# Ledger of designs, part 3: miniprotein binders against q6w4x9r395to579

Target 1, 185 residues: q6w4x9r395to579
Amino acid sequence: GHCSLEGGSFVTTFDARPYRFHGTCTYILLQSPQLPEDGALMAVYDKSGVSHSETSLVAVVYLSRQDKIVISQDEVVTNNGEAKWLPYKTRNITVFRQTSTHLQMATSFGLELVVQLRPIFQAYVTVGPQFRGQTRGLCGNFNGDTTDDFTTSMGIAEGTASLFVDSWRAGNCPAALERETDPCS

## First folded at step 2 (miniprotein)

Design b8a
Amino acid sequence: MRVIVEVRVEENGRRIEIRVEADSEEEALKLALEIAERLAKELGLTNVRVEVKDGRVEVYVRNPSPEAERKIEEIVREIVEKFK
ESMFold2 (binder alone), alone request of step 2: mean pLDDT 68; pTM 0.613

Design f10
Amino acid sequence: SEYTVEIRVTGDPELIKKIKEEVEKLAKEMGAEIEVEERDGELRIRIRGLSEEDAERIRELVERLIRESGAPAEVEVRRE
ESMFold2 (binder alone), alone request of step 2: mean pLDDT 81; pTM 0.775

Design f11
Amino acid sequence: GRIRVEFHFKGMSEEDRKRIEEIVRKVAEELGVRYEIEEKDGTIRVTFEGSEEEARRAVEEVVKRIQEEFPGVEVRVEFEP
ESMFold2 (binder alone), alone request of step 2: mean pLDDT 76; pTM 0.736

Design f12
Amino acid sequence: MRTIKIEIDVENSDEALKIMQEIYELAKRSGLPGVDISISYDPSTKRITITITGDDETARKFAEEVERLIRERKGKVTITEE
ESMFold2 (binder alone), alone request of step 2: mean pLDDT 77; pTM 0.724

Design f4b
Amino acid sequence: GEVTVRIEIETDSPEQAREILERAKEIIEKSGIPGVRVEVRQEGNKLIIEITGVTEEQARELAKRIAELVEKLGGRVRITIEKSPE
ESMFold2 (binder alone), alone request of step 2: mean pLDDT 81; pTM 0.774

Design f5a
Amino acid sequence: DMIEVEIRLEGVDREKAEEFMRKVLELAEKYGVRVEVRYDPETNEIRIRLWGEPEAVKKVLEEALKWAKENGIEKVEVRVRE
ESMFold2 (binder alone), alone request of step 2: mean pLDDT 78; pTM 0.727

Design f5b
Amino acid sequence: DMIEVEIRLEGVDREKAEEFLRKVLELAEKYGVRIEVRYEPDRNEIRIRLEGEPEAVKKVLEEALKWAKELGLEDVEVRVRE
ESMFold2 (binder alone), alone request of step 2: mean pLDDT 77; pTM 0.725

Design f6a
Amino acid sequence: STTRLRIEFRDISEEQAKKVEEIIREEAEKSGVDVEFEYHDGRLTVEARGSPEAIERFLERVRERLKKELPDVEIEVEKEES
ESMFold2 (binder alone), alone request of step 2: mean pLDDT 84; pTM 0.832

Design f6b
Amino acid sequence: STTRLRIEFRGISEEQAKKVEEIIREEAEKSGVDVEFEYRDGRLTVEARGSPEAIERFLERVRERLKKELPDVEIEVEKERP
ESMFold2 (binder alone), alone request of step 2: mean pLDDT 83; pTM 0.811

Design f8
Amino acid sequence: GEVHVRIEIETDSPEQAREILERAKEIIEKSGLPGVRVEVRQEGNRLTVEARGSPEAIERFLERVRERLKKELPDVEIEVEKEES
ESMFold2 (binder alone), alone request of step 2: mean pLDDT 76; pTM 0.714

Design f9
Amino acid sequence: STTRLRIEFRDISEEQAKKVEEIIREEAEKSGVDVEFEYHDGKLIIEITGVTEEQARELAKRIAELVEKLGGRVRITIEKS
ESMFold2 (binder alone), alone request of step 2: mean pLDDT 77; pTM 0.730

Design o3a
Amino acid sequence: DRVIIVVFSDDEELLKRVEEIARKRGAEVRVVRSEEEAKKVIEEALKKNPDAIVIVVTTDEEWAKRAAELAERLNARVIVIRVEDPDEIVERIRRALEE
ESMFold2 (binder alone), alone request of step 2: mean pLDDT 73; pTM 0.696

Design o3b
Amino acid sequence: DRVIIVVISDDEELLKRVEELARKRGAEVRTVRSEEEAKKVIEEALKKNPDAIVIVVTTDEELAKRAQELAERLGARVIVIRVEDPDEIVERIRRALEE
ESMFold2 (binder alone), alone request of step 2: mean pLDDT 73; pTM 0.695

Design o5a
Amino acid sequence: TVKVLVLGESPEVVEAIKRLAEELGFEVEVYEDLEEALERAEEFDIVVVIVTDERTEETIRRIVEKVKGKPVVVFTNDERLRRLAEELGAEVYTDIEEALEKLKEL
ESMFold2 (binder alone), alone request of step 2: mean pLDDT 73; pTM 0.708

Design o6a
Amino acid sequence: MEVAVVIVFDEKDRELAEKIAEELRRRGFEVHLYISPDDPEEVARRIREINPDVVIVIGGEEAAEAVRKAVPGAKIIVIDTSDPEKALEEALKKLEEL
ESMFold2 (binder alone), alone request of step 2: mean pLDDT 71; pTM 0.675

Design o8
Amino acid sequence: SRVLVIIISRDPELNERLAREAAEKGADVVIIVTDDEETARKALEAVKEAGKEAELIIVDFSDPESVERAVREALERYPDIERVIVIVDP
ESMFold2 (binder alone), alone request of step 2: mean pLDDT 82; pTM 0.803

Design q13
Amino acid sequence: DPVEELAKKAVEYAQRALELFKKGDLEGAAEYAAKAAEIAAKNGLTELVVKIAKFAAELAKEALERGDTETAAKLAEVAVKALESVGTEEAKKLAEEVRRLIEEA
ESMFold2 (binder alone), alone request of step 2: mean pLDDT 79; pTM 0.751

Design q14
Amino acid sequence: SWEEKVREYVERARRALEEGDPEEALRLIREAVEIAAREGNPEFFKKVLEEALKVAEEFLKQGRPEDAIRVIETAIEAAKKFGDPELLREAEELLRRIK
ESMFold2 (binder alone), alone request of step 2: mean pLDDT 77; pTM 0.709

Design q15
Amino acid sequence: TDLEKIAERVVELVRKLIEAFKRGDRETIERTIRELYEIARQAAEKGYPELSEVIKRVVEAFERGDIETLKKYIEELIRILEELIKQ
ESMFold2 (binder alone), alone request of step 2: mean pLDDT 79; pTM 0.729

Design q16
Amino acid sequence: GSEELFERAKELIDRAIEAARRGDFEEAKRLLDEAFKLIEEAARRGLDEKLIEALREAAKLVREGIEAGNPELIERAKELLERVYEEVKKR
ESMFold2 (binder alone), alone request of step 2: mean pLDDT 82; pTM 0.799

Design q1a
Amino acid sequence: SPEEILERARKLIEEAIELAKKGDVEKARELLREALELAKKANDPELQKEVLRLAAELAFELGDPELAREFIEEAIKVAEEHNS
ESMFold2 (binder alone), alone request of step 2: mean pLDDT 76; pTM 0.670

Design r10
Amino acid sequence: DWKELLEEAIRLGDPELVKKAVEEAIKRGVPPEELFEVILRAAREKNDPEFVLLAIEVFLKLGVDPETIRRLAEEHGNEEVLKVVEEVLK
ESMFold2 (binder alone), alone request of step 2: mean pLDDT 71; pTM 0.578

Design r9
Amino acid sequence: SPEELAERAIKAIREGDFELAAELVVKAAREGYPEAVRRVAEELVRSGAPPELILRIAELAAEAGNVEAVVAIIEVLIKNGYPEEARKAAELARK
ESMFold2 (binder alone), alone request of step 2: mean pLDDT 79; pTM 0.730

Design t11
Amino acid sequence: SPWDEAIKKADELIKEAEEYFKKALEAFKRGDLEEAIRYMQEGIRLLKEAAELLLKAAEENPDDPRAQEYLERAKKLLEEAERRLREYEKLL
ESMFold2 (binder alone), alone request of step 2: mean pLDDT 85; pTM 0.853

Design t12
Amino acid sequence: DTLREEAERLYEEAKKLMEEAIRAFEAGNFEEAFRLAMEAGRLITEAIRLAAEAIKKGDTDPKTIELLKEALKLAAEVARFIAKVAREL
ESMFold2 (binder alone), alone request of step 2: mean pLDDT 90; pTM 0.900

Design t13
Amino acid sequence: SVEELYEEAKRLFEEGKRLIEEAIKNNDREGIKKGIELLERALEIFKKIAELSGDPEYEKLAKEVEELIRKAREFLEKLS
ESMFold2 (binder alone), alone request of step 2: mean pLDDT 86; pTM 0.839

Design t14
Amino acid sequence: GDYEEWLKRAEELFERAIELWKEAVEAAKNGDFEKARELLREASELTKEAARLATEALKHATTEEQRKRALELLKRIAEFQAEIAKLQAEIL
ESMFold2 (binder alone), alone request of step 2: mean pLDDT 89; pTM 0.879

Design t15
Amino acid sequence: NPEIEELFKKAEELAKKAEELHRKAEEAAKRGDFETAKRYWEEAAKLWLEAAKLYAEAAKRAPEEYKEKALEAAKKAEEKAREVLELAKKYE
ESMFold2 (binder alone), alone request of step 2: mean pLDDT 85; pTM 0.844

Design t16
Amino acid sequence: SLDELYERIREIARRAIEEIAKAGTPEEQIRVILEALREIAEVIKKAGLDPERAARLFEEITREALEAIERAGNPEDKKRVEELIKKLKEL
ESMFold2 (binder alone), alone request of step 2: mean pLDDT 67; pTM 0.568

Design t5a
Amino acid sequence: DWKELLREAEKRLEEARKLWEEAKKYLEKGNYDRALELTQKALDLVIEALKIAVEARKRATTPEQREEALRLIHEAEELLKEIHELIKKYE
ESMFold2 (binder alone), alone request of step 2: mean pLDDT 82; pTM 0.787

Design t7b
Amino acid sequence: STFDEIVKKIEEALKKAEELARKAIETDDPAEKARLLAEAAKYLAEALKLAAKLVKEYPTHPRSLEIVEKVLRAVEEFARVAAELAEELE
ESMFold2 (binder alone), alone request of step 2: mean pLDDT 84; pTM 0.818

## First folded at step 3 (miniprotein)

Design A0
Fold by ESMFold2-Fast, scan of step 3:
Formats: structure tokens, sequence, C-alpha cells
Structure A0 (fold): chain B 185 residues (1-185), chain A 89 residues (1-89)
């Protein structure tokens, strides 16, 4: 399955449900029992530099008991707060620069991340078939049914993206504002 | 050419380069395998960018969506292969 974070604030879930939101927080993008060491993929959103009324993806974080890997729009990669030269390799994760504008994070556990640094900071998440029906977070539940893609952290299917997104906040942050209309529609 | 057509062309080029990279690796030519895989990675990330841009601009053709999915799969394969080749350098 494939999940994308594009155009600043667009998300397309593993079940291909598109939505948009306004938020300035760290959000849980993907949690799964298939991720080792209580791993989670998270996305950091902040106010856009292009528009004061918009928010944009500014960093992607992979957090586990062992690692806190941050890939930021400033083209800095850190693990546990320390800047790393690329290619950077741990036992299960390799981060490398594919082009001057693209980074990739490869893992041994069926999770892959491609990050576009320029001209717009964007992320693409790929998970293997073992993750089917085993995912939670902004990328949805990967069960082949888009009608329950807005399942909150409490297990409730919501009708609006804003309540869904707010349930996946990873800290004390302002509530998100819903933007269901795709500007490219 | 449309964004989708250019993405498809780059995807096919990346596939061919990966076939060459795998053959180089199997022959013990690790530097050449690395060079070819890095070039395949460059092409596949550009294919992903163009396919995603096409979708963002309203191209909801199942063929374009499938191209993006296949390109992301190939990118993951390239990433794993580069990590594997780097072990031998």
Amino acid sequence: as target 1 above (185 residues)
Amino acid sequence: DTLREEAERLYEEAKKLMEEAIRAFEAGNFEEAFRLAMEAGRLITEAIRLAAEAIKEGDTDPETIELLKEALKLAAEVARFIAKVAEEL
C-alpha cells in the first residue's frame, strides 16, 4: 500500500481516500504491530512560508524505542538529535540521498519512505502486504474500504477529516481545520 | 508529452538500469552496480514526482495511479539494492 503527503497539506490514504487539513502539530501518520520496537511514523506540520492561512509538511519522523530519525524540509537528517551524514545506516534502516532533491529511507520491516525536499516538501509511504488491515493513523487502516479511513485513535469512524486528524495529534497543539475540497478538482 | 507519459518513460528506463545493476552485482562489479542503481534511483524519483504531479493536477486515470504505485514499489526495491551494494564497497 501507498500513502502520500503532497502539496503542503494533502493526504491520500492507503485505501486511496484523499483529504486536506489545516494543522500545526506532529501527527501520527502510521502505527502498526508490524513495526518493530513500538515504531511509529509521524508527520510534522507548521504554517506555510508561502501563505499565512495554509499549513505544510515540514518534517517526517520515524520513532521507535531505539531511534528518532527526523528528515526535515531544511535538508537535515538527525537520529536521536544528532545530525547524520548520508548515507546513514542502522541495523534495520538506511537513509540516503538519491538525487540533490530526494531522500529515501529503506527498512528491513516492509516500510519505505521517499521524501522530496524541493521544490515542495512531500513524502510518499510504501508498506508491504503484511500491513493490510494492520495500520492506524493519518494514512488510514489499509483494509480496502475508504468509508472507514477516518477512524480516530479511539476507534470511531468520523465523517470529517478535522476530527480524524485531531485524534492523531502527538502532543498539545491547536485543533486542525478541515479542508475536504481538493484544489485540483 | 504528458506528465504521465514522461513518468512512464522514466519508469521504464529505471527498470532497465536496475536489470543492468543486478547483473553487475552478480558479476562482482560492485562499483558499477552502485553507479547504475544510483542512476536508476534518480530516474525513479523523477518518475514519482511527475506521476504525483499529474494526479495533483486532476489525472485520476487508473493507469496513472497504477504507474505511481509501481514507481513507488520500484523505488523501494532500488533503495534496498543500494543498501545491499553499499555493504560490498
Scores: ipSAE 0.000, ipTM 0.232, lowest interface PAE 14.6, mean pLDDT 75

Design A1
Fold by ESMFold2-Fast, scan of step 3:
Structure A1 (fold): chain B 185 residues (1-185), chain A 89 residues (1-89)
Amino acid sequence: as target 1 above (185 residues)
Amino acid sequence: DTLREEALRLYWEAIKLMYEAIRAFEAGNFEEAFRLAMEAGRLITEAIRLAAEAIKEGDTDPETIELLKEALKLAAEVARFIAKVAEEL
């Protein structure tokens, strides 16, 4: 399964449901029993450039009991608060520069992450078939049914993206708003 | 349209390079395998960018969505292969 975070706050779930939001928080992208040591993939969103109404992805975090790997838009990679030279390898995770504009995080447990650094910071998440029906978070539940892709952290299927997104906040932050195109834009 | 056609072309070029990289790896030519796989990675990440941009700009064709999914799968395979080859260098 494939999940993408693009164009600021545009997300496409593992079941191919697109949605958009405005948010300035850390959100859980992916939690699963298939991730070792209580692992989770998270996304950090903040206000973009010059507009307070626009938000953008600024970092991706992989957190487990052993590791806190942060990949930020300024091209810094840290683990447990310490800056790392690339390629960076642990027993199960390798982070390396794939191209001048892309970093990749490869794992031994069926999770792969590609981060585009320029011109816009974006992320692409790939999970193996063992994750099917075993995921939760902003990337959806990967069960082949898009009608329940907005399952909240409390297990409730919502009809709106904003309630879904708010349920996956990791921290004390303001509520996210659905991204809508203006009639006059 | 143009974005999808370019993404599809880059996707198939990346596949061809990966076959060459695998052959080089099987022959014990690890530096060549690494070079070819890195180039396949460059092509596949560009294919992902173009396919995603097409979808964002309104291309909801199932073929374009499937291309993005397959390109993301290939990118993951390329990343794992590069990590494996790097251990032999």
Scores: ipSAE 0.000, ipTM 0.237, lowest interface PAE 16.6, mean pLDDT 74

Design A10
Fold by ESMFold2-Fast, scan of step 3:
Structure A10 (fold): chain B 185 residues (1-185), chain A 89 residues (1-89)
Amino acid sequence: as target 1 above (185 residues)
Amino acid sequence: DTLREEAERLYEEAKKLMEEAIRAFEAGNFERAFILAEWAGRLIELAIYLAKEAIKEGDTDPETIELLKEALKLAAEVARFIAKVAEEL
């Protein structure tokens, strides 16, 4: 299955349902019992810079009991707050530069993440067939039925994206008050 | 040098994933074998890309050329294995 985060604020779910949202928080992109060590993939959105009514993807985070891997639009990769040289390998995860403009996070458990760094930060998530019907989050439930892709964290199927997206907010949202982005070097 | 070293690293990782995939297949775990082989394929495609880029930059070292040949061979083996696993899914 393929899920994409493109054009700053567009998402296409694993069941190929496209939607757009406007939010400035960390959102749960993918949760599944197929992810080891209570793993989850998360997406961080912030204001697009030109218009405060628009938002864009600024980082993707893989969080588990052992790892907090952050891949950010400034081309910095960190794990548990420490900057890493690429290629970077953990137990079952390798992060490497696929091309001059793309980074890839490859795993042994059926999850792959490709991020485009330039000209616009975008992310592409691929999951193996074992994830079918076993995903939750912004990428949908991967059950082959697009009518319930907007299932909230409370298990309610919504007809619109706004309530769906808000239900998947994670903790530690970016501050409403604008801050200088700290260099992650 | 650096591009070749990274290609070698990815090639060795892909080989290890294929060893695990073959063991999973022999144990009857066809889903696991498929997933491991697909990830091995992705790593080997990157190794091929990096080895080609090294050659384009003027690295005509016999080791770099041999790495590209071995990586291309492994890519073909991975593709055949995935097709075999798909028959069992």
Scores: ipSAE 0.000, ipTM 0.093, lowest interface PAE 20.0, mean pLDDT 72

Design A11
Fold by ESMFold2-Fast, scan of step 3:
Structure A11 (fold): chain B 185 residues (1-185), chain A 89 residues (1-89)
Amino acid sequence: as target 1 above (185 residues)
Amino acid sequence: DTLREEAERLYEEAKKLMEEAIRAFEAGNFELAFRLAEYAGLLIEFAIRLAKVAIKEGDTDPETIELLKEALKLAAEVARFIAKVAEEL
């Protein structure tokens, strides 16, 4: 399955349901019992530098009991708060420069992440067949049905993206989205 | 909001981005024109995806079909503009 975070604020789930996301928080992108050491993939969104998007992806985080790997739009890779030079390898994870504009995080457990650094920070998530029907988060439940892709953290299927997205917030974040100030008003 | 309404908002944003890209091109800023047009292309591709999903899920509203047609036309215009800008890079 493929899930993509594109154009700063757009998500396409593993079941190919597209939606637009607006928020300034860390969100759970992918959570699954198939991830070792209670692992989770998270996406950090902040105010956009693009004039037509309110918020943009600024970092992707892989968090487990042993590792907190952060890949940020400024091309810095850290693990547990310490900057790492590429290629960076742990027992099960390798982060390396795939091209001049792309970084890849390859894993031994069926998860692959590719981030585009330029011109817009974007992320592409690939999971193996073992993840089918066993994913939760912004990337959806990977069960072959788009109508329940907005399943919240409480297990409720929503018809719209807004309640779905808010249910996957991680940590302390604003409860309400602040509208960007119109510079001409 | 419905998938059609989301697609329509993306379409309008892509149109505004193309207006900015054309202005950047006319000012001789080919790097900015290229970046703006690439982003407009991404927005319009996403609008097309949303409109197609809406239709597949049973939205037979003529407005949704017209939106898909207009989004496909804009996608073609964006592709032609990007090709033109690439000649100047």
Scores: ipSAE 0.000, ipTM 0.314, lowest interface PAE 10.7, mean pLDDT 77

Design A12
Fold by ESMFold2-Fast, scan of step 3:
Structure A12 (fold): chain B 185 residues (1-185), chain A 89 residues (1-89)
Amino acid sequence: as target 1 above (185 residues)
Amino acid sequence: DTLREEAERLYEEAKKLMEEAIRAFEAGNFEEAFYLAEIAGWLIEVAIELAKRAIKEGDTDPETIELLKEALKLAAEVARFIAKVAEEL
């Protein structure tokens, strides 16, 4: 199955359900019992340089008990906060430059990630057949039925993308602008 | 953005990826060419769906209809290219 994050704010699920994504947070893209060590793939969105509320993908994160691999639009790859030179290899994961404009994360467990760095930062997720019906997150449930692709973190199928997207927030949002409470002014 | 604007962005990105795929093929990098063309294929299928949805929702702009027409042409080109690359794998 294939899931894509494209055009700055657009997602196509594993069951080929397209939807428009707007948000400025870290979101769970893919969770599955097929991922080792409680692994999860996450997507970080931030406000674009264009005025108004348009948002864009700025980083993709693979998190497990062993690894926190971050691939950013600035071509920086880190693991557990430390910058890594490519190709970067662990026991089950290899991150390498596939072309001058693309990085790939290859795994031994049936997950492949390709990020396009230029001209627009975009991500493409490929999963093997063992993931069928065993995924959750923004990429959908991979069960062959698009009517329940908007299944929230509580297991409820929604008719709109907004409730679906909000349910998959990972909680790593930047703090809202708050006026400092100044007792003198 | 509108559905048409998103379809147009994806269509343009698919064209750029096809240019890279053709360059990879000419350099003898058949696995890279295949992969780039597969991504371009996914992008163009999404662009077609968005353009169709815009039309279904009432967008009668000739530009949107022309975009759908051009996206369908590119989809056929991508399919033929993938078949050609597969012969070299």
Scores: ipSAE 0.000, ipTM 0.083, lowest interface PAE 21.6, mean pLDDT 71

Design A13
Fold by ESMFold2-Fast, scan of step 3:
Structure A13 (fold): chain B 185 residues (1-185), chain A 89 residues (1-89)
Amino acid sequence: as target 1 above (185 residues)
Amino acid sequence: DTLREEALRLYWEAIKLMYEAIRAFEAGNFEEAFRLAYEAGLLIWEAIRLAIEAIKEGDTDPETIELLKEALKLAAEVARFIAKVAEEL
C-alpha cells in the first residue's frame, strides 16, 4: 500500500482516500504493531511561505526506542540529534540519496519512504501486505474500506478531515483547522 | 479564555492520554493503561460539561456543536476501552 504527502498539505491514504488540511504540528503518519521497537513514522508541518493561512510539510521523522531519524526540507538527515553522512546505515534502516532531488529510507521490516527535496518537499510511504488492516495514523487504516479512513486515534470514525488530523497530533500544538474560502470574496 | 476554548483544550488532552493508554495496553501494562484512560475520562466529561454550558449561554457556533458531538463520541470510546482494560486486571 501507498500513502502520499504532496503539494504542501495534501494526503492520500493507503486506501486511496484524498484529503487536505491546515496544521502546524507533528502528526503521526503511521503506527503499527508490525513496526519494530515501538516504531512510528511522523510528519512535521509548519506555516507555508505562500500564505499565512497555508501550511506545508517540513520534515519526516521515524521514531523508535533506538532511533530518531529526521529528514528535513533543508536536506539534513539526523539520528538522535546528530547529523549523518549519506548513505547512513543501521541494522534495519538505510537512508541514501536515490536521485539528486530524492532521498530514500529503506527498511528490513516492510516500510519504504521516499522524500522529494526539490522543487517541493513531499513524501511517499510504501508498506508491505503484512501491514494490511494493522496501520493507524494520517495514512489511514489500510483495510480496503475508504469510509472509515478518517478513524481518529481512539478508533472513532470521523466525517471531517480536520478532526481526524487533530486526533493524530504528536506534539503540544494548536488544533488544525479546515478552512473554507468566502465564496463572495 | 472562553468555555469553548477550555472544552477544546480538555478534549485534546483526553485524546493524548488515550493515545498513551492504548500504547500502555499494547505493551501489557494494564494497570497504567487503566489509570491513563480513567484520567482521560475525567477530562472528557469536563469538556462535555463546558461545551454544554457554552451552548446554554448562547454559543451557536457550529464548531462548538461539533466539539460536543466529538466529545460525546470520545466519552463512549473511553468507557469501552476502560471496560476492555478491566478484563485484563
Scores: ipSAE 0.000, ipTM 0.105, lowest interface PAE 19.3, mean pLDDT 72

Design A14
Fold by ESMFold2-Fast, scan of step 3:
Structure A14 (fold): chain B 185 residues (1-185), chain A 89 residues (1-89)
Amino acid sequence: as target 1 above (185 residues)
Amino acid sequence: DTLREEAFRLYLEAVKLMREAYRAFEAGNFEEAFYLAIEAGRLILEAIFKAREAIKEGDTDPETIELLKEALKLAAEVARFIAKVAEEL
């Protein structure tokens, strides 16, 4: 299965359902029991340019009990807060420069990540067949049915992307639906 | 050449380089295997991008979809091989 984060704020799920969202937070991209040490892949979005309505991907994070690997749009790779020279290797993960504009994170557990650095920061996630029906997050549930790709963190299938995306926030951030307009704030 | 034909040529070249990378690895030439696999990965990423561009421009041919699928599989294989070879460096 293949999931993509393209053009700043567009996502295509493992079941090939495209959607767009406008949020400025860290979001759970992929969680699965197939990921070792309670691993999760996360995506960080921030405001793009001076537009309050446009957001873009600024970093991808792989977090487990052992590692916190951050790949940022500034071409810095860190693990547990320390900058790393490429190629960088852990027990099960290797991060390397695939081309002058692309970094790749290869793993022994069926997850691969390709990050495009230029001209636009984008990410491409590939998972092996062992992940089928065992994923959750912004990349969907990988069950071959697009109608339930917007399954929230509560396990409820939504018809629209807004509630789905907001349910996968991984930090204490403003809700995407309310943006910067809130009568009670 | 069409974008699909370009993608297919890149895919075949990546397959060839991976065969060379496996042979280098079996011979204990780990540095050679590593750089052959890096180059195969570069070509396979180009194949993926060309196949996606073809689809974006309206190529709905099942062969183009199958090529993208196979290219993505090879990309994962290349990444796993690079991780394995890096252990020997």
Scores: ipSAE 0.012, ipTM 0.416, lowest interface PAE 9.2, mean pLDDT 76

Design A15
Fold by ESMFold2-Fast, scan of step 3:
Structure A15 (fold): chain B 185 residues (1-185), chain A 89 residues (1-89)
Amino acid sequence: as target 1 above (185 residues)
Amino acid sequence: DTLREEAIRLYREAWKLMLEARRAFEAGNFEEAFLLAFEAAVLIREAIYKAEEAIKEGDTDPETIELLKEALKLAAEVARFIAKVAEEL
């Protein structure tokens, strides 16, 4: 299954449901019992430098009981707050520079992350078949049905992205807003 | 160019890059396929943005709405393809 975070604020879930949101927080992308040591993948969004108050992806975080790996748009990779030279290898995770503009985090447990550093910071999440129907977070539930991809942290299926996104915030941040299609007409 | 015309141009370029990316993948050139697909991802994202802005500015033409739907569909295909390529690297 494949989930993408593109163009600052676009997400395509594992069941191929696209949506957009406005948010300035850390959000849980993926939680699953298939991730070892209570692992979770998270995305950090912040305001872009443009006058229209757009938000953009600024970092991706893999957090478990053993590791806090942060890959940021400034091309710094840290684990547990300490900067790491690439390639960086743990027992189950390897972070390496795939190309001059792309970093990859490969794992032994069926999760793969690729981040584009330039010209726009973007992330691509791949999970193996063992994750089917066992994912939670912004990337959806990976059950083959797009109608329930907006399942909140409390297990409620929503029809809109804004409540779904807000339920997956990791901390006390401002609420995310779904972009209105025509607020003036 | 209008926002709609810009979105169409970006969509067509992204689609063309994806044809080249798929060709590279079939030839076993996974790094090239990945780079081409990432370029397509950037362009399709801009196409979606331009189409959304056109709609916000009052372009309610069914063709513009259809363009946005097709661009979102292509974006999903690009994301699936990039993840597939990543599995081969």
Scores: ipSAE 0.000, ipTM 0.104, lowest interface PAE 20.4, mean pLDDT 74

Design A16
Fold by ESMFold2-Fast, scan of step 3:
Structure A16 (fold): chain B 185 residues (1-185), chain A 89 residues (1-89)
Amino acid sequence: as target 1 above (185 residues)
Amino acid sequence: DTLREEALRLYWEAIKLMYEAIRAFEAGNFEEAFYLAIEAGRLILEAIFKAREAIKEGDTDPETIELLKEALKLAAEVARFIAKVAEEL
């Protein structure tokens, strides 16, 4: 399955359900028992710099008991707070430059991450078939049914993206705000 | 050259490089296999980008959609192969 984080704040789940949100926090993209050492993939969103109501992806984080790999929009890759030169290899994870504008994180456990650095920072997550029905987070539950893709951290299926996204916040930050609508347009 | 035609050529070039990478790996030439697979990964990511841009610009041809699916599948296979080869370096 494939999950994408594109166009600043647009997400398409593993079951191909698209949504957009506004929020400035670290969010859990993917948790699964298939990830070793209590691993989780997370996304960091911040204000885009143009408008306070617009948010964009600024970093992707893979966190486990062994590793905290951060890939940020300024092309810095760190593990456990230390900058790493590419290609960077651990026992189960390799981070390398695929093109002048793309980085890839390859793993031995069925998770692949591709990050576009320019012109817009965006990410693509691929998981193997062993993850089917065993994922949770912003990328959805990968069960082949889009109607429950907005399942919150408490196991409740929501009809709206804002409550779903808010439930997957990680760390101390404000709740995601509902999108502003222009009544004149 | 259309975005779809460009994506298709990149896809097949990536496949050719992967055949070379696998042969190098089987011969014990791990460094060669690694760099061939990295180049295959570069080409397949370009193919994915071009296919996505074609769809974004209105190309809803089933062949273009299928090419994107196959390219995404190949990208995952290339990444697994790179991780496997890196263990030998």
Scores: ipSAE 0.000, ipTM 0.264, lowest interface PAE 15.3, mean pLDDT 75

